VHH binders against Mitochondrial mRNA pseudouridine synthase RPUSD3 (RPUSD3). Designs and how they scored, part 36

Target 1, 326 residues: Mitochondrial mRNA pseudouridine synthase RPUSD3 (RPUSD3), of Homo sapiens (Human) (q6p087)
Amino acid sequence: LGVRPVPEDAGFGTEARHQRQPRGSCQRSGPLGDQPFAGLLPKNLSREELVDALRAAVVDRKGPLVTLNKPQGLPVTGKPGELTLFSVLPELSQSLGLREQELQVVRASGKESSGLVLLSSCPQTASRLQKYFTHARRAQRPTATYCAVTDGIPAASEGKIQAALKLEHIDGVNLTVPVKAPSRKDILEGVKKTLSHFRVVATGSGCALVQLQPLTVFSSQLQVHMVLQLCPVLGDHMYSARVGTVLGQRFLLPAENNKPQRQVLDEALLRRLHLTPSQAAQLPLHLHLHRLLLPGTRARDTPVELLAPLPPYFSRTLQCLGLRLQ
Short names: E, the ipSAE of ESMFold2; O, the ipSAE of OpenDDE; V2, 0.75 times the mean of E and O plus 0.25 times the DockQ between their complexes.

## First folded at step 15 (VHH; framework vhh_gefurulimab)

Design v13Q (from t31R with H108Q; at its last look DockQ between E and O 0.59; V2 from the best seeds 0.74)
Fold by OpenDDE, look of step 15:
Structure v13Q (fold): chain B 326 residues (1-326), chain A 123 residues (1-123)
Amino acid sequence: as target 1 above (326 residues)
Amino acid sequence: EVQLVESGGGLVKPGGSLRLSCAASGFTFSRYAAAWFRQAPGKEREFVSAISWSGDTYYARSVKGRFTISRDNAKNSLYLQMNSLRAEDTAVYYCAAEPGLDEFYDAQEYDYWGQGTLVTVSS
C-alpha cells in the first residue's frame, strides 16, 4: 500500500509587490509668492475644504454654542449652488462630533467682513439668544463691536453716525446709498434710518483703527457710515470712490456719478503698507466683528464676552501703520 | 399701515403641492426683501426662503429643490410654491419683509410680519 507522497504545497511566494506608492509629486508648492494677505479663503474651495477651514476657525465651544472666526469673503447665506456657511452646516456639525442636532446660525458677521459667527446646536438656546439681540437692539444697546481700519481719520474721536439708507441698483450693482432728510414716504419706500456708534482707538500714518457698534442692520451700513465720515474702510472697493480729495481736503461725492471702483491709496500709504498699486487693488476689507456680548447665565450676571482674534492680514496692516488694539 | 396677509395654506398629502401667497399693502413692497418663515408646533420659528428686492432667491437646505419663492411687484405679492411636501413641512408659514437686508435667515431682523397660514401635510 504505497503511501503516495503528498505533494509539497508550492508555497505561493506572495511577492509583496511593493506597489511603489507613486511618489506623490510633491508639487513643489511654488514659493508661496508672498501673498501680502494671509488668512484669506482660497478661491474655488471645495465643500470639504470649506468644512475643514471652518473647523479650524472654531475659537470657542461652550455647551451648545460654537463660536467661529469666519474668514473675510465667506457668505453666511447665498444663492442656490453658492458655497456658504449655511450650506455646509450639516457637515460642519458632523465634523465637530455633533450627532443629533445640526448647528444653526445665531449671529454672524456679513459676507464682506471677517469675525464672529455664533452657532448653536440647541434651537432653544439659539432662540433665546436671538431674542436677546433683538431686545438689545430695540433698547439701543450695542451687542456687536467691529474693528475697522480706515483710510483717513475721523474728525471726532467718538460719536454717533446717523443716516438714512436705501438700496439702489446702479449699473448692475446693488449699492447702499444715503438719503438726505428722508420723508415718511421714503421710509415706506424702503429707506431705513440707521445708527452706529464709533470710537477711534488708534491713529497713525493718516489711518485710524476704529471700533464700530451698529445699532441697526442694513446692507453695507458700516462701510457707508465710514464713507460719510470721509474715512472709507481699507479694502472697501465698493464705496471708497465716494470720497474725493482736493488739495488735501476730503469731501463726499454723489453716488449717481461715482461708480464703484477699486480703492486708490496714496503713495505714502502704499509705502507704509508695503504694497504695490496692484496689490492694493486686491486689499481685503478691513472690517472685523471682534466682540459680541451675550447675556449672563443668570439675569444678574455680567454679560459674557465673545472675542474673535484679528485675521493675519488685518494684524499685518495694524503693524505696518503702527496701530494697536488696546 | 403696513400689512402682510398670507393665504393658500391647507391640508395636503405627502408628496403633494401647495402654493402660498402673501399680499403686501401700505408700503412699496418692491423695495423690500421678503421671506417665508415657518413654525411647527412646539418648535422654534425657522427660515424657509427669501427673495431680495433685486430678485435674488435664498433657501433653507431643508426645502432646497422642493420650494420656489417668487414675487410679483405689480401685485405687491410674494409666493411660495411648495412641491414634494413632507410631514416635517407641517407648520404655520409666515410672510415677512424688511428693507436693506444682507442676510435673510434671522427672523429677528424683519420688522413686518403676516399673521401666518397653516400648512398641514398628512396622509
Scores: ipSAE 0.793, ipTM 0.915, lowest interface PAE 0.6, mean pLDDT 90
Fold by ESMFold2, look of step 15:
Structure v13Q (fold): chain B 326 residues (1-326), chain A 123 residues (1-123)
Amino acid sequence: as target 1 above (326 residues)
Amino acid sequence: EVQLVESGGGLVKPGGSLRLSCAASGFTFSRYAAAWFRQAPGKEREFVSAISWSGDTYYARSVKGRFTISRDNAKNSLYLQMNSLRAEDTAVYYCAAEPGLDEFYDAQEYDYWGQGTLVTVSS
């Protein structure tokens, strides 16, 4: 009669019997102190350093197509004088051995998000793919899937989010504002109806890992869509303050209070993330363009899948909250 | 009805200048991003320049430093000052407008278009 090795019991319930690591793994990460969140660009990045970072961020190359995993906070086009993705494409092209072939952007995650950027050295290929993505969106066939961590758990495990949105200039910044029951005049004044699909992949610690699939194009639509679900994206320092809590219930605050404010996390969530309030005010946006479907070589071929790995800060948050991708 | 009408195209020698105009009507132009695209024969439509509703400007690398975009919201007008023109700038130039864009380079994201104005650069 042999003796089976048995792991010690732990305060973590049944999973400890399977020799799982203790839940306290996040405690060993310590406070972030003076360090920025892992995977973010330095503020004083030189042009050459940006090109090196982008070359290291290449996740796939097929024919004329180059796929990057863009770091959070890098502008795509940006303002005059900024270091941007567009501004270094010639140097990136040379660094990748494409000589004088210019890379152009086919599709990109925006400045505040991280994840997939699709580039092409062939203008005809770029045009065909841009048409493909637009046709798919108009046919309500999603091609892009974002991952987000939300503060709060959506009431439904999946669904559609529809909202009419406009841009407003508030307190010196451009913000996206929902419009209820838009009139014809509102539409001509720049109000646009938006649509996204969502699916909750995992929940834990009062938070969710959510997949988001936009079917329209509008500034900050995914952030505002999640605010309208009362579940702001973690690191959303522009829109999260629109959600208030009274007696444990969440609600949308009146439009008079739409000033941009740094996100405030409750004490339990701060402890779970091992963050001080000042560190939480510096959280990067947890919105990542994770998956992009491309058409096959021919129209009858199955779509091909491009993936961008989660940034280190995103993965750390998932670990702290006990969330996993399927 | 929504209208975008370009003007100011023509024939010019290399190194010369032209100023394009686009008159907008039937919508609240000041609330929209506006852009110039161009299309040479046998080529795809390509981004030239854009100006956001708040006045930030964007340029394709091939025209930066030579072209200047501007808008006059009181006149519902968009402009493109083109200097140091080259043969490769020969194209039909289109104005476009769309609300709520974050990025301006993808022509497929614009719903409102003008009919175009021809610019020919030749000696």
Scores: ipSAE 0.790, ipTM 0.910, lowest interface PAE 0.8, mean pLDDT 85
ESMFold2 (binder alone), look of step 15: mean pLDDT 85; pTM 0.867

Design v15F (from t31R with Y110F; at its last look DockQ between E and O 0.72; V2 from the best seeds 0.75)
Fold by ESMFold2, look of step 15:
Structure v15F (fold): chain B 326 residues (1-326), chain A 123 residues (1-123)
Amino acid sequence: as target 1 above (326 residues)
Amino acid sequence: EVQLVESGGGLVKPGGSLRLSCAASGFTFSRYAAAWFRQAPGKEREFVSAISWSGDTYYARSVKGRFTISRDNAKNSLYLQMNSLRAEDTAVYYCAAEPGLDEFYDAHEFDYWGQGTLVTVSS
């Protein structure tokens, strides 16, 4: 996949039609106990194997810019001692023939998602892009478009999702919690109003393919935004249990009492995906940073678009559910 | 009004130490990620160190092992202990804070910044 110019006011557009997406039959996943989803990062990966995987994940190189399609589950920064994207940048730089030039991360999809990571070997280029992203965000001009598969179909085919969110420490993990009608004190205590735009691209088998454009920065905001639409992202093992169902009607459970739980899919969906309940508890998050806008090469030129192809497990899910990027 | 005020900058010889402070006011500092960035003359602003709202710390490769970030939430303060200083550490150091960040503490993710404090490393 390459990059192409798009208008600066590029919302959801036809550039998604250029996404390569394999067409084929849906196949049953492997046996229990194995990682059954194609295209995932192997468990117990060595440092050298990670560098090799990231070199193979390069989707574009233009001047000082290197663009990766990050595998799901790879932390960007992580914790000390953890194998992360940041931890292997020197080896990746050497592997790409940039020995004297240090790579820095300019923009990235987070640990739980897959998709675009933008790296730069030039600090001036990184700074210009960071300023561009900041100005675009403050102007409410989206630069990033995620694709998600959701369990459930949003009531509207497109719209905005607004939510006040805070971080809380719950059951040993940091979780994102919505705050209804936040007070002035709540805002001072770290509650932040968040915004994303969404568009339903396709529906099938009680699921949707959704494009999401965040306009704010907040940990896990897109996952929680979709929970608030009663349509959790497929593979969301942190927030999906906040949606309950009674006789096919969905509602939000009180978040204060919920623990993160492995996502539970209904029997019809399990059959359509050819998954056992045990395999479904291992589903990767179906949230992918699919496209990213960059400023043009000349002053006042139209923005240039970067694309990352969908991971194989994502494409398989689309085929099983009869969903298509169109 | 959210305010971040850096202090503790100054002139120091190579190999010396310096402690920077950032006083936060007008918000509940303990709920925010906080970070230090620096900008040398004629260079771009660069990441130095960050500390999450839950206390996890992160360092640029150029400063790891020499600098220590810490926070005192009771005093609404962020600190940077800088040891084994080099001429390359000469810069204006900026304090930044933002709610809702959990990793990848890049400058574009922060909307709240101090005015900076100058550190000069020279003999």
Scores: ipSAE 0.700, ipTM 0.875, lowest interface PAE 1.4, mean pLDDT 85
Fold by OpenDDE, look of step 15:
Structure v15F (fold): chain B 326 residues (1-326), chain A 123 residues (1-123)
Amino acid sequence: as target 1 above (326 residues)
Amino acid sequence: EVQLVESGGGLVKPGGSLRLSCAASGFTFSRYAAAWFRQAPGKEREFVSAISWSGDTYYARSVKGRFTISRDNAKNSLYLQMNSLRAEDTAVYYCAAEPGLDEFYDAHEFDYWGQGTLVTVSS
């Protein structure tokens, strides 16, 4: 009974084909050309990239509240198909490990501004805080403080800016326009009385660091308010052209004859900022929602302060101008 | 006096359609942003849709692709076409208006409101 030798199992030499991972061509990021403006969102971000950027922009998480430092130029709400904060809230919620409830916007800086966005995973909390903010404004208690760098120095170190504003469509652009001596009829026609407090924090090189506290809500209110002070916000390419200069004196130009133009800075300021005219034409708006005051946990508790650090481009500008946020 | 009056609410089956209307009076409606909000029983009021004075439209994610906001300035009217209605769309729908708004996520920013119209989506 010839024990047929069991053929030796040909060891399948699993040649581990070292799949040479294609050396990802380190596309040498060409010298990040000294983009004078750091901290801006790249153009044409994907949805995923935006979510990642927003995740990285989280500055605080307390209970149901998430606080973001929103980059300049990101809209909170927008048209269908537009990439906005609102449009990516579900993904952001998931990214932050919030499984059951989606984040909703409680309070946010506008599109053109950088700074604080307050989100809540609790609808009741969101509603309560929204009510608080509205009530505070109506009671003329400011809860939001913006930082702005202005081309020019306000005549007063502090004060109130009161102006009636309306929206107008001029040459295909929606603009906020001040109205002198609004009538009751004007109010019914969409004119709104607006109010902001301002305080000059620092001055240097013909510029000012200004804190702004809006007590009303209106499109581009703070930009227009600063134009009315003859000190347009640095990087305001929409409304800065409304301020003219003759023989060193500034004056307000009519909206009807002065279309939005890129802000033109004088040579001295350009030198101080280390900018070419071409670079200055791309200067981002220096308006940042820096502080929000929340109600205390208890009625007797001190208000809770939320802070968003200044964006890098903003900080650079302050350094160049010798301005310090106290 | 500024007034907003909603109409067009009612009972509809899931998958059905409804058109809400809001009639504005006492002000120049064409110069105002307008919005629809809704409030379900026991829930907070939530944003549904808005239309700027210039005609730009905004939608909550939950209604995007199903609802269409429009305005007729000659008639001082706001509309909400609601298609593919769901049970979760059951709510009182409110019309609101405010001048100079760019952001519509906060109902408290609107000063002018209607009384609301009930939409019930049920089998």
Scores: ipSAE 0.830, ipTM 0.921, lowest interface PAE 0.6, mean pLDDT 91
ESMFold2 (binder alone), look of step 15: mean pLDDT 81; pTM 0.834

Design v16E (from t31R with D111E; at its last look DockQ between E and O 0.76; V2 from the best seeds 0.82)
Fold by ESMFold2, look of step 15:
Structure v16E (fold): chain B 326 residues (1-326), chain A 123 residues (1-123)
Amino acid sequence: as target 1 above (326 residues)
Amino acid sequence: EVQLVESGGGLVKPGGSLRLSCAASGFTFSRYAAAWFRQAPGKEREFVSAISWSGDTYYARSVKGRFTISRDNAKNSLYLQMNSLRAEDTAVYYCAAEPGLDEFYDAHEYEYWGQGTLVTVSS
């Protein structure tokens, strides 16, 4: 294989790019050598350092609304005692000059994803927007768009993914499991019908850049929906092992019999990403809440668009694979 | 028919304690996240506490260290032990349930609700 040097400068930005991103430009040198994933939240971050990082992550302020670009791996509510977005909201509010007005979470990307977080210092505004988002989803009018890089290319360039999902405890791990042909009794036992829309934006190197729009809320919905398309999200170390390969053909393995394993990428993909297998086992999830639509200030106004730039590791992956957001 | 029925509300003095209960029926409670929300007059309904289907607990900052959520799946019941009560804890308290949540703070994500029980904290 022809190997070219990794560019010494940064990729072509952290937001959607107008200019086409170079293809196949990675090799084992430069930023991806011994330090493969730029822009991740540091380990053992102090409370004060987290507040500083979140203040720097503010991408918009409008009236009571504060919009952040959340780093991958930061829990929103998390477990008791854990350092989380929720746990530092008072300090963040003080840092932003909102002292007596507590920030409330309106909408957030989850722990394993990166991207938009919408906060409000006004409870009435928070409630109104939460109602708006729920009503829009039930009307099949998406307001949230995620970007994902997938290992594999969906057979259709766009469509919808419908699946009934349940939570199960399997070998000491809590997992989301698809349910075929759910009964009414299944629904009362916590099975929920889920829906996401998808659109393939670009393909290259056996991978795709996919836009995902969830129309329901369920744990790990987007990851499991992409597994059901035989195209796991890159960095999915919980569900990607459910996709097996025999003689170059992909198939689904039974979810109940497969506990989570670190994602395994083929040799060609490892080379294009300039990663060792050990580094690939540490890939961050390539799932980013890129866009939120809010109602306009007046009822008849066009929706307001909020955008979060892609994190540096995501942009580098796009560059390595010759993929472009748009 | 799915039902959530709160009980245990009442009048209590500041610094006192109260225990709320929520009885669930008509669905498999153990498979659901369950939460307490509250609404004071003239205010929006706000998150108080939640417990996941696997037993992890979550608290609003205003109640952390004073309130304890628990569940008894064998009895299909959710509880809220409220200690060191303050006047600002006065509200109608609501029980809610929803399957498959990772985040518990958004009241609009819950399909099942009780009718509420009034808690009044006053001298």
Scores: ipSAE 0.821, ipTM 0.920, lowest interface PAE 0.7, mean pLDDT 86
Fold by OpenDDE, look of step 15:
Structure v16E (fold): chain B 326 residues (1-326), chain A 123 residues (1-123)
Amino acid sequence: as target 1 above (326 residues)
Amino acid sequence: EVQLVESGGGLVKPGGSLRLSCAASGFTFSRYAAAWFRQAPGKEREFVSAISWSGDTYYARSVKGRFTISRDNAKNSLYLQMNSLRAEDTAVYYCAAEPGLDEFYDAHEYEYWGQGTLVTVSS
């Protein structure tokens, strides 16, 4: 009974057709036109792209806390349908591996500013820190430090800026306007007394690097405060027109007659910044939430410092002006 | 004296609707941002919705598409229309006001508060 040798099954050499994935024509993104301002969010970001950008913007993770360096121009909260930090928190949480815990905003830089955003996956922690910040402000203990580049140099190297502010609707735009000698009635009408500390860190080329510490919260407070110092923040296209110059002397112009205009820089400053007037008209606001102080883990512990690095466009400006953050 | 007084809370079934009102007095309400916050038992107070002095509206994600905030400046009143109510919407709802806010989510930034009104969503 001849055991017929079972023919050795010809191993089908599955020629793995290396499907040459078509080299996706790297469409050479046309010469990234030398946009003088690096680190800005592209216009018309998708939700996914924003989440990716925010994930990349994480600077620290400690316990339930996530710290972001928010790009300039991203709103934290917004209108329905607007792409904001708040609107993508669930996706951001998921992208960061936070399964059941959604991130909550504890403290954030405003829309027009860049810098620190503190998030928490723990609601109790968030509340505790929010209380801390509010209490600190009420006690006139600054917890937030902004860096600003100003067109102009403040008269004093350091000081306090006190101003009463109100919101006004002027020519279809909401503006923050200072109020002289506010009455009790004015306060009940939505006027708020505001306070910021400032320190000039460096000066050069008619500009200053200024640290700002707000002790109150009001829309565009720091921008308006610097305007009151006759030193508008660089890239402040909303309030810079409130500062006039005659024969080299700066003065404050009334809000009623001076509508928001693109900031106009003098030729010397334009040369120093290597900007055309057209480019200068698109200069981003040079206001960055650089430092936040958190309470220590224990009552006796030293405060914890959170830092956000300066955005590239901001750093470039400092370099051009010969200014250094110490 | 500045006062905020909430009303309109009550018991409602899931899927039901309720309209909250907040009456402001003692200040020029139209110049203030106004907001609704809520606090469930054993939970932290959370942002629900806000309306700027200019009329821009903001919502927490959890209530977006279901709740509508509005104001009547002539009546110095704030409203919250709540539709498609859920059990998780059960809370004391508070009205708050503050001038000059850009960000509305932080309860601690508001100076003026109401006493709250209880909303219970139960079968």
Scores: ipSAE 0.865, ipTM 0.937, lowest interface PAE 0.6, mean pLDDT 91
ESMFold2 (binder alone), look of step 15: mean pLDDT 85; pTM 0.873

Design v54E (from t31R with S54E; at its last look DockQ between E and O 0.86; V2 from the best seeds 0.83)
Fold by ESMFold2, look of step 15:
Structure v54E (fold): chain B 326 residues (1-326), chain A 123 residues (1-123)
Amino acid sequence: as target 1 above (326 residues)
Amino acid sequence: EVQLVESGGGLVKPGGSLRLSCAASGFTFSRYAAAWFRQAPGKEREFVSAISWEGDTYYARSVKGRFTISRDNAKNSLYLQMNSLRAEDTAVYYCAAEPGLDEFYDAHEYDYWGQGTLVTVSS
């Protein structure tokens, strides 16, 4: 497979598919104690059921490439012993008719997000695409676009978010923590500078639909980037508590003093979403890898755009808030 | 200067064992994920195993059950115990480190690399 450069501005100029959402009232789960968010994986999933779900989640197949729309909450590699995407790739390969050709992960949305996963049955293709994605990021040429719903509206309609981040173990929890003005000692202690670009696509009900394009790799960087904009991603139960509100003004709380807490939404937003506070504490993260730009297979080919449809809970949230993907 | 130095490579018969070491210096190793990659002649660099900064371990399917990764943060060292070696394990083995990763299999996401140590498995 050949790899060709994509123009620096390709990320925002390649909107290929839009979600068409019916006008009308949003739907929510009844009071029966069932999960109120449609499209999530069941909690007691067997290996066979996971393979079936992933087969149904295939959105594209071309040559050695298989593209999935990953459900939120499925780990990619995960912890030892967990049921994960990686753990069932042999069974998935068999169910897709690839027999002894093993699928390898080229790129994937993380555990807490949903969206595109790119797999390859060809190791050489996988390696070349991984190199392409890394080189594109280092050249500040975005290839991946996430959609997020945020609690709060960013002050600018578009921009770049730059932050130095570190991993920290705080009171039994592993967290991503911003570092102000990192020193050389900080860099050697595992602090990395991170960068993402954002664009506000729509606003409504004090919320925004935001496109995010990461240009670096770091654990939880997009969630923390949005916290730094005082606009946590909806369903962010790890970092959203770092944003406090006093007299209608938002501010950052020290990361070291604010452990993960279930996200708290104000009453107006709860009513708009038709959620109780206990249901809101179970919100899935509204962060979805929606678009991935791949190089064309031949030198003359236009770059390939892969799209993953928004999950049902995400679309419901957009409908409840009057937001529309452009 | 940041440095990763592998050692312990050599010639071993099929079915044999070998222990690789990687000594880290010039940075705070305990804050980094660390990994082993390998490259056979004419092939792409391939993920072998990784260990997170918290100590969780990850293995390529081809080596799971035969190889064991470990780290000693007090000694700034990474290890790979390789048992039941096969001819297909013949390669140059590289130590790598990177902070902040959630996924460990993509060699292009690591900035710190050793120079490699050769492992040859043959009769």
Scores: ipSAE 0.819, ipTM 0.920, lowest interface PAE 0.8, mean pLDDT 86
Fold by OpenDDE, look of step 15:
Parts: C-alpha cells; sequence; structure tokens
Structure v54E (fold): chain B 326 residues (1-326), chain A 123 residues (1-123)
C-alpha cells in the first residue's frame, strides 16, 4: 500500500512585482509665471486639453442638457482653423459618455466673454429652447444676465441702453460702431437697433459691478453699450479707447479717429487692482454670462435658472475693488 | 422689400453635385452675414454653412469638406456648392441673412429668409 507522497504545495511566490510606479515626471511646473489672472485658457491648448478643460467646466447635467462654464477667450464657432467649442463637440460628447448623441450648442456666451454654454444631446430640445430664447427676446423678456465690471460708474443705477449698431472694417479691424439716428436706409445697410437692460449691483473704487441683459444680438453689443455709458468694461481692449477723460469728465470719442488700443487704467485703479501697467494691458474682459432662464417643465412651472460661477480672475477683481455680487 | 430667393435645387444621384444660389434684393447684402440651413422632412431645421460679411466661412461637421459656401457681393448672391451628395443631404435648403452676428449656427437669430429650394438625393 504505497503511500504516494503528497506533492509539496508549490508556494505561489506572489512576486509582488513592485510595479515601479513610473516616477511621475514632476514636470517641473516651470515657475507658474505669476499670471495675475487665474482661470484663463493657456495659449496653444491642444484639442485634447481643451476637451479636458471643457469636461471640467461642466456645471450641470439634466436630461439631455449639459451646462458649461466656458472660459474667457474660447470661441464657440470661431474663425476657420481656430480651436473652438464647436470643433470639439464630438470629442466632448464622447468624453461625457454620450455614445450616439452628439452635443449641439443651444446658447453660448461669446468668445470674449466667460460663462454659460448650454448644450443639448437632443435636437428637438435644442430647437425648442432656441425658439424660447428668441421669442423671449422679441417679447422683451430678458433670459440672459451678464455680469460686468466697468471702469467708471454709470450715471443711473438701472436703465435701458438703446443704440443702433453696425459693423465696420476700420484699419484692418472689425468694429461695432454706434449709429446716430438711423434711417430706414441705414437699417437696410446692416444697421441694427439694439437694446440692453442694465443694473448697477455694486460700486467701489470708481468701478461698478453691473448686470447686463441683452434683448438683441449684435457683435460686441454689451461692450459698446457700456462704452456709450462712458463706463467701458474692464479689460475691454477693443472699445475702451472710445471713452476720453478731460478734467475728470468722461466723453465719447468718435470711432473713426480712435483705433482700438489696450485699455489704460489710472494709477489709483492700478494700485487697487495690484497691477502694473503691463499686466493691466493683458487684463481679460470682465464680462461673464452668469445666469440663463429656461422655461419650466410645465407651462405653469417657474422658470429654471442656470448659473455659472464667476471666473477666478473676475472674483479677484471684485475682491480688490470691494464689490460683491449679491 | 427685403427678399431672398433660392434656386438650383433638384434631383441628384448619390455622389453627384449641385450648386444652390440665393439672390438677395432690397438690402445691402454685403453688410450681412449669410447662411444656408436645411430641413429634412420630420426633422428640425439645421445649420449647414455660413459666410460672414468679411467672407469667413463656417460649416456644419456633416458637410465639411463636401460643401463650399461663397458669395458674390456685386451680384448680391450667395452660393452653396454641394459635392459628394448623400441621401441624408435630402432637404429643403434655405438661405438666410442677418447683420451683426458672431455666431451663425442658430437659425432663430436670422430675420431674413428665403422660401427654400428642394434638394433630393436619390438613386
Amino acid sequence: as target 1 above (326 residues)
Amino acid sequence: EVQLVESGGGLVKPGGSLRLSCAASGFTFSRYAAAWFRQAPGKEREFVSAISWEGDTYYARSVKGRFTISRDNAKNSLYLQMNSLRAEDTAVYYCAAEPGLDEFYDAHEYDYWGQGTLVTVSS
């Protein structure tokens, strides 16, 4: 009765392959050059990096709707060859787990502004909401509220800005120009009557936090409207030069003789903002699409409010100026 | 009166080409952005292409590389060259114009529209 020797338990030597965690190349964060303005898109962003940034910028997802807080300087459709929101929508859709449904833009802040972008994976929903926004505007019901910081304080605490605007090509730059007393002929020549509501929310240090509600769509409408109030938006390097100051009095300069130039801030404001003139010349536009009103789910339902938080640079400016968004 | 009149629609085979035209009248067309939209039966109107008043061109992804938008300001005309046509391109194509637009994708931002021209892509 040959006692077959019990084969010795081959000890599974769990060679703990110390997977040398690849030493994450400490990409030496080169001295984060003290870019005084946090929350801006880096220059020369790759397509992938943009998709990642946009994914991170998602503030809400409800049903087919995706809401983004778009960074300042990102165009939605942009110029041909530019990296735009529109150009990366397929990748963004995929990144968000939307397999067969491509996101489309419903409503967006413009290139120079930061803030809300509403996307939809449902074409019918997108169309319905677009119709709603257009109808609301035509009915003079504002649905979009922008926050702006202005160099200067509007004379009135609230009001309406009405101006006829046209696009002009001046010295190689496309500019929005106000038209005084537009004729019917002017309208047929591409002049559009524009309307915005404004409310001063806070004032401090010669600046104002202003809420703006456009009821019309026109290129750079809000920037030009604020220039007409003699209070250019902070960081408006396109239109701020149209406001002159003589002996402490502000006045509007003609567009024809005043080319776009970097916004010049007075020394007091520079000190308050803790900026050098060179840094101020790079100040981003302080225009943010902060709130959108959507229709309720039912006809009797209260409107749904979408909010985008202020960009870090914008918030910093408010802090420096002692301004608070209520 | 401001008018936009589309033409050039018709029946074409898959892989074929068609050129649409839009004639503008009653306004200074050169000062307007212009766009093509299309609407297939039972579908929402969708953006196809736009051209700014400066001549910058924009395309929907679905038509990029196949369609070419152009304008002749002297003739107050907008064109859409459509190549490599597909069955899914079957739609009524509309010409639209609006001044002062920065974004061209939203049909509801355009105040001036043509009556449309039917493009049918069928074998």
Scores: ipSAE 0.826, ipTM 0.924, lowest interface PAE 0.6, mean pLDDT 91
ESMFold2 (binder alone), look of step 15: mean pLDDT 85; pTM 0.873

